VHH binders against o26223. Designs and how they scored, part 93

Target 1, 191 residues: o26223
Amino acid sequence: MKLLWTSQHIKVTVHIDGKVSKMDVLEAIKTRRSIRKYQDREVPEELIDKILDAAMCGPSAVDERPWHFIVVRNREMLEKIPEVHPYGAMVKDAPVAIIVCCDSSLEKIPGFWVQDCSIASQNILLAAHSLGLGAVWTGVYPLEDRVEGIRRLFSIPEHVIPFSVIPLGYPAENPGTRDLFDPDRIHLEKW
Key: E = the ipSAE of ESMFold2; O = the ipSAE of OpenDDE; V2 = 0.75 times the mean of E and O plus 0.25 times the DockQ between their complexes.

## First folded at step 6 (VHH)

Design t12 (framework vhh_7nfr_2)
Fold by ESMFold2-Fast, scan of step 6:
Structure t12 (fold): chain B 191 residues (1-191), chain A 125 residues (1-125)
Amino acid sequence: as target 1 above (191 residues)
Amino acid sequence: QVQLQESGGGLVQPGGSLRLSCAASGFTFDDYAMSWVRQAPGEGREWVSSISWTSGSIWYADSVKGRFTIARDNVKNTLYLLMDSLKSDDTAVYYCATPGDYESYLSQTDAFDIWGQGTQVTVSS
């Protein structure tokens, strides 16, 4: 019965277009979509703080937690991102973007920071969705030109690696839902 | 499952007007943002315009702003593109599109699924 009680408490309240609705974790995972069109509305600092808190709660290799985050609200800086990330055109239209970075001085096991920063990036997307915002992960690492472009633009030191740029805002589109379950990818007890 | 059928293209003189239509079936049209994408001969796809599921939000490429109008009729499951002041550079096959492969975290030029044959627009004297 404790299991049933626990399942009842995984439900969360989400703001959608200024309205509040309840969304459980599985619903959030299944309904999250990449959002590239944003309303001309400011995102409160309180929501960004909640998103970053969620980002840092992900697992990491040997608990190294190598992530650092740059929050970009300055319009001139947002407009420069497409110059060094050519397929990140939507970033200039977002009210805010988060740059996920790896501080290599925090790395305890070589190479696992990529998985660590991937987890942080996905947590940002899910947290944003749960709070009624839309976001999209735009890839930076391992594309050398994008890594160095973002590094120069935001004065990122040599020991820090920019991993992803995630614009976010109140969504101005709804791409609908996807049915991606494929039982042919599930193997019982052996390949 | 998804079917999109474009129509309304044709030959028009510079400065002329055309109205494109896209009949949608096989999915819940009201739940999706819709877009128009065009492809000129030998060129990649170019995004033209998008409209949200409620029509509350509309976007245009800089090349068509002030000349084209996107609209939708959710009762008829139809997407429209009203094209004014047509230029030779507007010559292309026009497709209506769903977000499709929109989930790529590695940005790509064709984050739209096209399902139909498109409709040819030719602007020439």
Scores: ipSAE 0.235, ipTM 0.662, lowest interface PAE 2.4, mean pLDDT 84

Design t13 (framework vhh_7nfr_2)
Fold by ESMFold2-Fast, scan of step 6:
Structure t13 (fold): chain B 191 residues (1-191), chain A 125 residues (1-125)
Amino acid sequence: as target 1 above (191 residues)
Amino acid sequence: QVQLQESGGGLVQPGGSLRLSCAASGFTFDDYAMSWVRQAPGEGREWVSSISWNSGSYWYADSVKGRFTIARDNVKNTLYLLMDSLKSDDTAVYYCATPGDYESYLSQTDAFDIWGQGTQVTVSS
């Protein structure tokens, strides 16, 4: 934290060591795109740590926070993901992937773990984007074959449910921003 | 610059077979999952089948499971749909499709960009 003052014109700057954001929240939300092409370049461990910290900061029903994460960097394992996840072809070329899981033993209320793990998944995508990385959410739950394929591949216990596979890396594509605001989907005071 | 050219359609009697082809150019074909979608007169687009980039995984709509087989040849940049036991309900224009440029967390192929004219399949006596 640092506070500075200038004469004649008061200017205040607050800086929190190691936690300065370069992209504001609305910009991150509006410009994040699914990235499926990655540079042949390693992602530093400190960036993965920041992304996982952000993932765990999401709201959670009754604060159950059922999420667990598997970080996959092993090339042979990444290359096997498309064999059990049909639409995960891009994972073979990613330097790293995060598997978002639910530990069902941590559930306090039935079914809300899906929302919790969705929130964690979106936070991973936004955090990656804010750090100059690209990522894509590839869905696993509730598709039984994908759930069981990922479980077997990563030795995931029966009480843990793989929810999503998120490959990430430095982007090798740059899709444009979408214009999605639709006022017809907003109803004032009642439908 | 992306170009997809469908062929192989025609008139066939119920219970017959056809093999559709899609010649792809203008992009790195073997980096993408590919799909077949169809559109009957007066109807919306219906997803039929998808294949992963390496042929390791296949998906089929419930209406075609057990009757259709999707395949690809990455050396020839060609996608195929082998159709057996054709029914009158299979009558449609069939399109080869690339993944759309949008935000899907389910599939590379759950929205589609169509680039070609399609190939007409008519199943009638």
Scores: ipSAE 0.227, ipTM 0.647, lowest interface PAE 2.5, mean pLDDT 84

Design t14 (framework vhh_7nfr_2)
Fold by ESMFold2-Fast, scan of step 6:
Structure t14 (fold): chain B 191 residues (1-191), chain A 125 residues (1-125)
Amino acid sequence: as target 1 above (191 residues)
Amino acid sequence: QVQLQESGGGLVQPGGSLRLSCAASGFTFEDYAMSWVRQAPGEGREWVSSISWNSGSIWYADSVKGRFTIARDNVKNTLYLLMDSLKSDDTAVYYCATPGDYESYLSQTDAFDIWGQGTQVTVSS
């Protein structure tokens, strides 16, 4: 009758065919690509739990940790996202999406929640990649039309700001890796 | 690899009209937003218009609003720009563009990838 969440400790051991991913941190960072094509396969809840655990491990300004997450698996709701997000067409084909939000009531220092939610979003992308999934960050904030569209669609209260929509699934494409190192952007001792 | 081939440019008098086309291949055209950008001689790149994957969302730069119409045909993998009431300031090479190299999280406002040579539009008396 009375629903009360009494424990928040979720520990999941993830294996793929009895084997654990051995991708190191630098490999994950360098090989992660935006993935917009997904296999017609469900993503286990255990993998989503692992990804969200990683999302919450990022640094935040004065430890405010303002992030909240909406996990969307409902096909009808996923199909409505492209109606309010013009570059979110791929979301309709994803088995699941995570909406990263800021609860402004948790904000301790003005403006830094954007950085906090950016860190959480990137951690979702890296964690998904390390677990054999593909994902893409589709931007919401600070575009007012997208913010209000997502708010209305998911009944998000006014003190909560939708920041990004991240569809994810098993990848159906492999774009390869990029070499983006540019030494002209590194300045030693002075500009 | 992504390939974009622009066509339909030419010389027109002020007040004239042109229809530009962009034939796309090498990616799932129907799943991505597309844009038109232009570059006048000696100037930087200027965004002109964008259209979502399903034509449900369309945007125009203030300089072309009411005069230009963007459209797409997902069966033919073709993007169009219908230009009316052309002005001398519309003189530029016009490129159709994909969003960056697909690592952008803001496709219509981020870097654009130009794959073709564009199509020259010259408006002169």
Scores: ipSAE 0.230, ipTM 0.647, lowest interface PAE 2.4, mean pLDDT 84

Design t15 (framework vhh_7nfr_2; at its last look DockQ between E and O 0.01; V2 from the best seeds 0.00; counts 0 for: pae O 11.0 > 2, placed apart)
Fold by ESMFold2, look of step 7:
Structure t15 (fold): chain B 191 residues (1-191), chain A 125 residues (1-125)
Amino acid sequence: as target 1 above (191 residues)
Amino acid sequence: QVQLQESGGGLVQPGGSLRLSCAASGFTFDDYYMSWVRQAPGEGREWVSSISWNSGSIWYADSVKGRFTIARDNVKNTLYLLMDSLKSDDTAVYYCATPGDYESYLSQTDAFDIWGQGTQVTVSS
């Protein structure tokens, strides 16, 4: 299957060769798990491009789109991340990681960039899952030591804030599906 | 079999000091961050402090910051809590713990799969 453009203003997407099917959005959300063990297998650049495209589709405060992404494939750099991010040990075993950052010079309204970058980060997780990859969000902001450690390691300028590190790869584990619906968390009209 | 065993608790006067130890066995100690959690009588568990696998990141609850110091010795597989300037509100059973592999983007206090049996700290007034 090939991408088909029917006109300047219309794009019709057709599945490539029929082997890949769309995953229902609700299914993707319910079945996505944090994956911390990865196969020794490269992730094609094309999949990273699709994931980052999805990351940038999220809403942002007043459409400010403050996000920047660092794609890390260098083994030496990946192995250094746990030195400044102790809960990121799995990053050293991942073929690639994405660092989600806020460029504060793009903020149009103070203080909403955290929500903006959180939306982008979750979109990365869902997109990776839909493409047959596993990922995990490892928190950086607001932990000052993690923020500064990652900034130093990747030469991130002072006006750019590293928000999250997301290692990803083809999964080498299957933790299964969880039933997390809790009706006691639902309040009608009032608390 | 994974085990955590606390020691070093006791009775101390206000303003005094104690050092708690937690011996770990049955897992790769230096792959995980370690935490201290306390539980006062009639209360829920309160996170106290955490330390990364290489001691590069250290976190404290506001209630103990500046008075407590967490440390680890990865050669001896031992976690420590050095408690200074103790006050009556610090009276509790102190547990060492390490997190599970649940759905958490911030693995520090969200989930603890492995717990010690606890050691009692009593600050008398």
Scores: ipSAE 0.112, ipTM 0.523, lowest interface PAE 3.6, mean pLDDT 84
Fold by ESMFold2-Fast, scan of step 6:
Structure t15 (fold): chain B 191 residues (1-191), chain A 125 residues (1-125)
Amino acid sequence: as target 1 above (191 residues)
Amino acid sequence: QVQLQESGGGLVQPGGSLRLSCAASGFTFDDYYMSWVRQAPGEGREWVSSISWNSGSIWYADSVKGRFTIARDNVKNTLYLLMDSLKSDDTAVYYCATPGDYESYLSQTDAFDIWGQGTQVTVSS
């Protein structure tokens, strides 16, 4: 017999910097906040690996999975990002940033890579939150100057499109939780 | 609806001080990150300072850092900007602003909603 009454998958145990923490999926989604202030503290490579694994698990149009990721830890490089993308000190102060990119050579259906890379970006934010980190999505595509600036700065090939820059670290702020449920946006059977 | 009423501006000499206030109504002030934005004649809007819902996070533009202090009173639904060591370059109309949403994936400096008429600050030479 299948234990269907116990198959809820609402709780997960994760290892965070040698510690154990529990957060269910709905809690992670509802309590995640954009974090723009970080502790002066390094993020272990093992946590970045877990975040990137989660990023690659999103749905993708015709399973093209066009995403590539650049992990930036070098302080000099992080300090140059605001010159081509105006988010000021938040990226400079972060211990690490992930650049989400689309490899257009992997594209099987035109245009859906934007949705694929959006899904990957949100998964990075949720995974970081579940691991006790904070992160923020800063938009690159479709702003041409930002796209070209980031491409030039990180030697990204012509067929690869930088989509988002996500600084992350241990949070140095606590914005609290939002209540955004709006039943007026739910329509039954028709508009 | 959302209403923001700025006050406290005026004419001051260089090196002087002013305290600006923004009275908020028509929304849950405690749920919003709040900002001060200024606009000099003939110029675009310049971000000055921002404060999170709980005052746990505060940011300043490089041009005002060390001279201005932002604060909020969530019981009174009021945002403040204490301005010290004023310079002629600080002359502008100052607006209280909501960024719409702190969760914006466009930079916080890219999106501000201004609702009030602002308050004029003039620093004489």
Scores: ipSAE 0.295, ipTM 0.686, lowest interface PAE 1.7, mean pLDDT 83
Fold by OpenDDE, look of step 7:
Structure t15 (fold): chain B 191 residues (1-191), chain A 125 residues (1-125)
Amino acid sequence: as target 1 above (191 residues)
Amino acid sequence: QVQLQESGGGLVQPGGSLRLSCAASGFTFDDYYMSWVRQAPGEGREWVSSISWNSGSIWYADSVKGRFTIARDNVKNTLYLLMDSLKSDDTAVYYCATPGDYESYLSQTDAFDIWGQGTQVTVSS
């Protein structure tokens, strides 16, 4: 009885390197998924710059642009984030994370900073995806324990509010695409 | 095509030492975690060790801690496993592998991609 060692070659489709497949905007939006698994691969600074550029291109209330970004590459710091962010476990595995913050001193109208930072965060996700990276939005605000945890960890001043932590890296998973269109959520002219 | 070629195995007495090598080709070697996995006769695959792309992070199975040393040369695209104080229980085919799942590659043997034929290590008096 020849034990046929079926070497189950798990074909990890290593998406071949370097071709930043430029996605059109609709494709980027429709195909973006939260990625929580990353390759052991550095993210070039150039890509981070592009992502941050995109993050700053979003609209803000009365053009207040209240956002600040902390780029974290330090391994020790990345590993500490999950200690204060219970849903940020994947951050320790990412080569880089961006912490989106609001400087309250830059607010022109109170309260719109949440929208502003949300737009910035979403642009980070879309830009990352379009550049062949995976990312996930881990919410910090409005949970006080997370806000304070991140604040302390990164010595963020009191007038600055950490909003989100977004780990980024080359994806080590492919969750596929989703059809999220729901016509029942569309109302014509009236509810 | 990803290719991994293991070498350095052989017959050794208990307490002896071996150095395994894995020559990697067909992918950007320095972009990936690399791992050693072994399979003893009649047993399942067992994770042995993993090393990050820049060698900044290293992990060992409890069974080999203090005895084995994983290393890599990204210039040579080569993974190494230095095995000291070998025991009979270390007898297995040793495979060089890449993780198929980043979160689970340290604990789940089915998460490893194995492309090489492995190298036989036999520890016997």
Scores: ipSAE 0.007, ipTM 0.248, lowest interface PAE 11.0, mean pLDDT 85
ESMFold2 (binder alone), look of step 7: mean pLDDT 80; pTM 0.813

Design t16 (framework vhh_7nfr_2; at its last look DockQ between E and O 0.04; V2 from the best seeds 0.00; counts 0 for: pae E 20.8 > 2, placed apart)
Fold by OpenDDE, look of step 7:
Structure t16 (fold): chain B 191 residues (1-191), chain A 125 residues (1-125)
Amino acid sequence: as target 1 above (191 residues)
Amino acid sequence: QVQLQESGGGLVQPGGSLRLSCAASGFTFDDYAMSWVRQAPGEGREWVSSITWNSGSIWYADSVKGRFTIARDNVKNTLYLLMDSLKSDDTAVYYCATPGDYESYLSQTDAFDIWGQGTQVTVSS
């Protein structure tokens, strides 16, 4: 009895657009999720450097680049962040966090620093994701209690405003993908 | 054209070890996460392991965790799977694959692009 090896044709769904490139920018954007669970694994400094480089590549109003970054690896400090940031519980579980700050003395136009630091924060998230890390944007500004809490905890000068806390680590969860496209939010030429 | 060529499979006794290789060509290898997927006879595809482009992140299926090691050499455009403590249940055709997206790295979904012919691994006493 010749065991007919039925060559089950593995239907290779060749996604024609299969550019599984280094997460092309669109892939990074589309597949990024907030990650709040991390492996017990240190993040190499090289990756943090790349992330920070990316953070500084975003545009800013009149090129004011008001951002500063505090890189936190100290376990004690990471564990203290949730004490002043009630929605930052996951920070204690991350091997590293980046605190994005604005130096108000660098502002050229008042108020645009929020956009600037937002862009920097988003670039951190995208860069982290593209590098195989998970991250989440925990908002600090504009909530005064969080701003002052983080300020005190890290001895941040008064002219510097903590904006976001972004824990990073190798992901220990997979939240899945989301389709957030809503054509009802698109208006052509007029409302 | 993307080409993946698996090798290193064979017949091994339970408890034995194998090293699989996947030679990649036709794309920028170091830009892509890579995965191993296996298919046993009569069964569906099973995700085995994934590794990011820089080897920064690595994931394993629970069934192989602690026994298998995924690695890559971006200079040689080669993906590896070190398989230790092999079991009969590890018998399958092993494929080198690219995940469709980042989320697929961790999912046991059929959403892997398989480009190679696979390499047969048979674990039998």
Scores: ipSAE 0.000, ipTM 0.240, lowest interface PAE 11.7, mean pLDDT 85
Fold by ESMFold2, look of step 7:
Structure t16 (fold): chain B 191 residues (1-191), chain A 125 residues (1-125)
Amino acid sequence: as target 1 above (191 residues)
Amino acid sequence: QVQLQESGGGLVQPGGSLRLSCAASGFTFDDYAMSWVRQAPGEGREWVSSITWNSGSIWYADSVKGRFTIARDNVKNTLYLLMDSLKSDDTAVYYCATPGDYESYLSQTDAFDIWGQGTQVTVSS
């Protein structure tokens, strides 16, 4: 962790005044959209810290918590991701991306790490949305060429599996709300 | 040119209501959390309320909780403060302000980078 100090110091003052108004969780889930256009504006480290804290709050199989996260802000590295991820073109335009990885040495139940990392990835999307950011999940696993490409770019060891790349930033688009509820997908008591 | 301009202040009786507006220009308003801060005669500045860029989180000082409502209209680049059940100790100049770069839970007025000129609210019989 690197802290930058000046004579003015970066100051964070927390005002604890009791109950705090937050976005309703159902509203967050319903209104979150994949955002692929971002403002030319930095995302503060504080917001990334909050997002990653939320990512790690997810449940995991037998509490194995197999996830690791790579925070990418380097412009050259962000611009290289589309070279190994055909559908990751928007990553080059994002101020930051988070790579969700599985450390297979932490896996306690075979095959559940995918669910674990999916939960962490979705929590990143929801937390970013609640903080006024936009994000999109770009898939890496299970596509072997993408896995190897990302692993090579970021020097990820063989026992660590890159799962997803999530570019994020302040949104430069508003796709609007969707009505996706489909009662035909609901089965009572049996199929 | 970056500007914040408050309006809607005035003289009102105790128990009355006022609606303050803050017009923003010269910056991308919906990138920033916004706050209301007030200053009574002879006193320091007191934080009143804050709202995130998308209205997802809202905070109030204990002194105004339940009586004041903060809101924003990102289409019109305008911040609002609806003040109900006004008391004589709400008499102050009201400013809108923003911390500039980061959304945070700020209660200290010295953390704000951009300030308006203020609008006077006077609550008297």
Scores: ipSAE 0.000, ipTM 0.090, lowest interface PAE 20.8, mean pLDDT 82
Fold by ESMFold2-Fast, scan of step 6:
Parts: C-alpha cells; structure tokens; sequence
Structure t16 (fold): chain B 191 residues (1-191), chain A 125 residues (1-125)
C-alpha cells in the first residue's frame, strides 16, 4: 500500500542556442527539428521515462492505445540498426533509441494503429525537444524489409509490428527553424 | 567539403540500359547508407533504391524492382545504379543521397548540402 502523488505541474525547460529556456507549446512545435548528431553524453533514465509517459498520452482510435516501446541502449544493438534500416546510420552514434511498436492484440479497429503509433512517435519527438534533447523519427512501417529486419534484430513477436525507430540524445547540431506556413493550403468554406 | 557528383545519364530508347555513378568525397562514405532518388519534370522527389553501408541490405521501389540494381564500391567511394529495361516513366533527374537534415521520417535525406547536380535520364522513342 503505497500512495504516490506526482505533480502535474512540471516546469518545461528546453535547450535553445545552448541555453535552457521555458517555451510554450506553439514554440515547442515550431522549433522542434530532426536531430541526427548527438553529443557523447548519456541520457538519464528519468528523462526516457518522462518521454514515454508523454508518448502514451496521445489520442487513440477507440482508446485502443496499441503502442509498446523498446528502449535500446546496448551499443552492439544500436550499431546493427543501419544494417536493416538504410536511413538509420545516425542511430549507431546515439546514446539511446526508442522503437515504437504496435501490439496487434490490442487493436480494436482495423488499421487505425498506424495513426496511433504516429501520434506516439510525434509525442516522443516533442517531449524530447521540451527536455533539451534532440531526436529523429526513422520510418519502419509500411516498408516490409525494414519491418522484418527490425523484428528479427529485436526478437519482436509476429503479432507486434515495429513502426518507427527514434534515436535521441543531447543535440550536437542546431539546424535552426523552418518557415513552412503556406496560406495556399488553407481553403475557406470550400476547396 | 562534402560532395556527391552523379554521372552516366543520357538519352536512351525504351527497353535500353544505362549505368549511373555517384562519386562521393569529403566524408567517410563507408559509414553511410546511400540512396538513389529521382525527380521527373513537374513532380516531387521519388525514392528509387537504398543500400546499407556494408551492402548487407538492399531495397528497391516497386516501380523499378527487377529492372534496376544498386551497388557500391567503398574503396572507390562510388555508388552505382544499373538500369535495365528502361521505360518512358523512368525519365527523370537522378540524384544520389545520404541521410541528413530533412524532416522526412521515410528517407531522411539531406536537404541539398549532400545532393549533387544530378544526372538526366531521358527515355524516349
């Protein structure tokens, strides 16, 4: 019988231009960039726990929440990911990677697990950014060769589908921000 | 400076063959997965094929599977694309690419710093 009370009032701090700063949600979304170069620094387990907590808070079709996560810190395993993922070369240099998976036994509505796992993947990227880390989503599903390669490498059961591989670490690059607002993609009342 | 330089394109008849080359310099070529990407006139970029750093895994787009072969020579820092049974739909500028700072979660190629000028392939009767 333990009563654990966790505060939901957590101060959000991020590293912007090498400094720790508080950012709002819109700023976090607009300043998050894919990061593929990492410092040779360990990521504390407590930060990974916070990121995975955030990942599980996304909306889910019929609340099926089919996501499972594999946390990979083993250097030999990280070094093997590029052998089965052609755009995963940066993973070998990351201190940790998260593999987002779908447990198909938890699926309540066919096909919507893809959207659920996409939401979880984006939440991982945003949460990492909010904690001063950099991350990148490397796509696995629906590319059959990548799915089966990752499945075999990490002993993933047949009823579980690897969706994405997300390396993360303290950023060793600052690509700046993107100006992507395109009003021509907004239609008022009709196409 | 990191550079990629494509060559080997040209005009060819339907059913013909071409061999593209990509010369890489300024980085440790054998540390990177490499890809071929093409862009047809008026269209976006389309992924064609990828090969891991050690040639242990190779993938092809369904549109080129069985007709194209990707290969690499890590001693010469060169990537190849051998194209057989060319179709009019294969007409495009072909680029070699390595993972970089794209926001793509699929290919994750460099925006422009690693991509060279490309090589034009035109399949016409």
Amino acid sequence: as target 1 above (191 residues)
Amino acid sequence: QVQLQESGGGLVQPGGSLRLSCAASGFTFDDYAMSWVRQAPGEGREWVSSITWNSGSIWYADSVKGRFTIARDNVKNTLYLLMDSLKSDDTAVYYCATPGDYESYLSQTDAFDIWGQGTQVTVSS
Scores: ipSAE 0.267, ipTM 0.675, lowest interface PAE 2.1, mean pLDDT 83
ESMFold2 (binder alone), look of step 7: mean pLDDT 79; pTM 0.800

Design t17 (framework vhh_7nfr_2)
Fold by ESMFold2-Fast, scan of step 6:
Order: sequence, then structure tokens, then C-alpha cells
Structure t17 (fold): chain B 191 residues (1-191), chain A 125 residues (1-125)
Amino acid sequence: as target 1 above (191 residues)
Amino acid sequence: QVQLQESGGGLVQPGGSLRLSCAASGFTFDDYAMSWVRQAPGEGREWVSSISWNSGSIWYADSVKGRFTIARDNVKNTLYLLMDSLKSDDTAVYYCATPGDYESYLSDTDAFDIWGQGTQVTVSS
């Protein structure tokens, strides 16, 4: 078979500012940062397709997979997001944004769609990072004003709940990495 | 470095009004969003209101919408909260807050750093 079938490791190639770096999954998780400053560069549809494929591969309660995605590239629409989202200002400067939504008609177990859409949102952030892009999760649900504002702006039907707005692009900032490991939060065998 | 000093709290009867102020120093106030958060005795912190750097965007928690007004004066480096129609449930220590950790998924204004001692608001008859 192919060379990849003989390996237990997944290697990801990251393209950063014209350079190529290899990143494993743990490195991707630990080095991902929220990016709110973007280069004036278009993100190819191929990369958006890869990100959305990754978004749909997360675990889901009873495999309900209630997520739907709106891909926004229209500059006029991106410029209106800050009008309905507190500090969605960075979205107007992004070349593209993904709105993660829950289709409540697909829900099999009440309430677990929040975890499902959170998983999809995080997968978008990780996939974007692995592909040399920057992104930030801007929360919508459960803030009623943001939910209704985004619903109205994008003509989202009442049975669909906008969960997050994720602008993305080629990063124009580098905030570095965080060292967050805290062994005091780990308990062996009991609390 | 960053210093925030809240004032204007006090004891007020239900239906009354108060104006809170927050004097800011140690950072470029007009570059940042500012927020008010409150903490009632024995409760966690609750976000109340946020205002963008230029006052172009203003948001309120549903519990205070229509009753509270947030404002800022970038020349005086001061944040305000005008509180009308006060209810017993508004009893709390009120803090003004700077944007917190840049990794907040609720936006910069929803991650809050509190620097001062706050100002006590008590709504009681």
C-alpha cells in the first residue's frame, strides 16, 4: 500500500510566510493561537474545503452531526458582522469567515449539539493552523443578541442556531506560544 | 502598571439610580474596549456591559438592557455606568475591566481582567 499505511504518525506540512514546516498533531494543538490580524491575501477554496472536511470529522453525541457551515467571502457581508457581534471587528478585515451552525432538526439528544459545534469549531482552528492560516473563534451562542443578530444578517431559519463566527486568513501577527501545563489539575485515582 | 479605580456606588432604594465611574491609568485607554462586570455575594462574576474603544459599539447583558447605559470619556480616561430602575438583584460589587487573555473565544471584551477593588452597590429598602 502507500507509505502512510506503514506509519502510526501523522505528519502535517504547514506553510508559513512562504516557508514550509512539518508539524505533528500535538505541536499543532500546543502552538495554535487566536489570530485577529490577516494579510491582504485570498484563501484558496481548496484550503477551505480541507478545513471543513476536518470540522466534520469530530466526535458527535449519538453521531447526530448537527453542524452546518456558512462560508462568507463577500466583503459587504463581512463588514456587517461587527454591527451584530461585540468585537467582531476583526472579521471585516478577514478574507473569509466560517459560521458554525446547529440544525436543530438533526438533534437526537437534547443539548449535546453545543458540544458537537464546539468540537467542529476547534477542528476548524486546528486545521487552519496546520495549513499555515490563522483564525479566531468568536462566540455567538448562548448570547441571545448575537444569535439573533447573526440569524437576521445571514437569513438563518429559526430551527438553525448560529454557534460561532470564525474569521481566517494568512496571519499578519505572531503572538508566540503558551506554556499552560498545570500538574495541580491532575488527580490520580481520586480527587 | 494598569490601574482601575471604581467609584460611585452606595445604598439606594429599589427604583433608584446611581452613576458609577472608573478612572483608568497605566495603559492607552483609548486603544481598548472596556467592560463592567459585577459579583454578588457568594456568586460568580457576571458580565454587565461593554463599549468599544471609540464608543461605536455598545452591548448589554439581558438582565440590565434598557435600564443601564455605558459610556466613556477618552480625554479623561474614564468609563461610566448609569444605572436606572435599580432592583435588589443588582446588589453586587461592580468592577470595570480591561480585555483579558487574547485567547478568549467570546472576544477580547468578554475575557476580563479586574484590577481594582470595585465599588459596592446595595439596593435595599
Scores: ipSAE 0.250, ipTM 0.663, lowest interface PAE 2.2, mean pLDDT 83

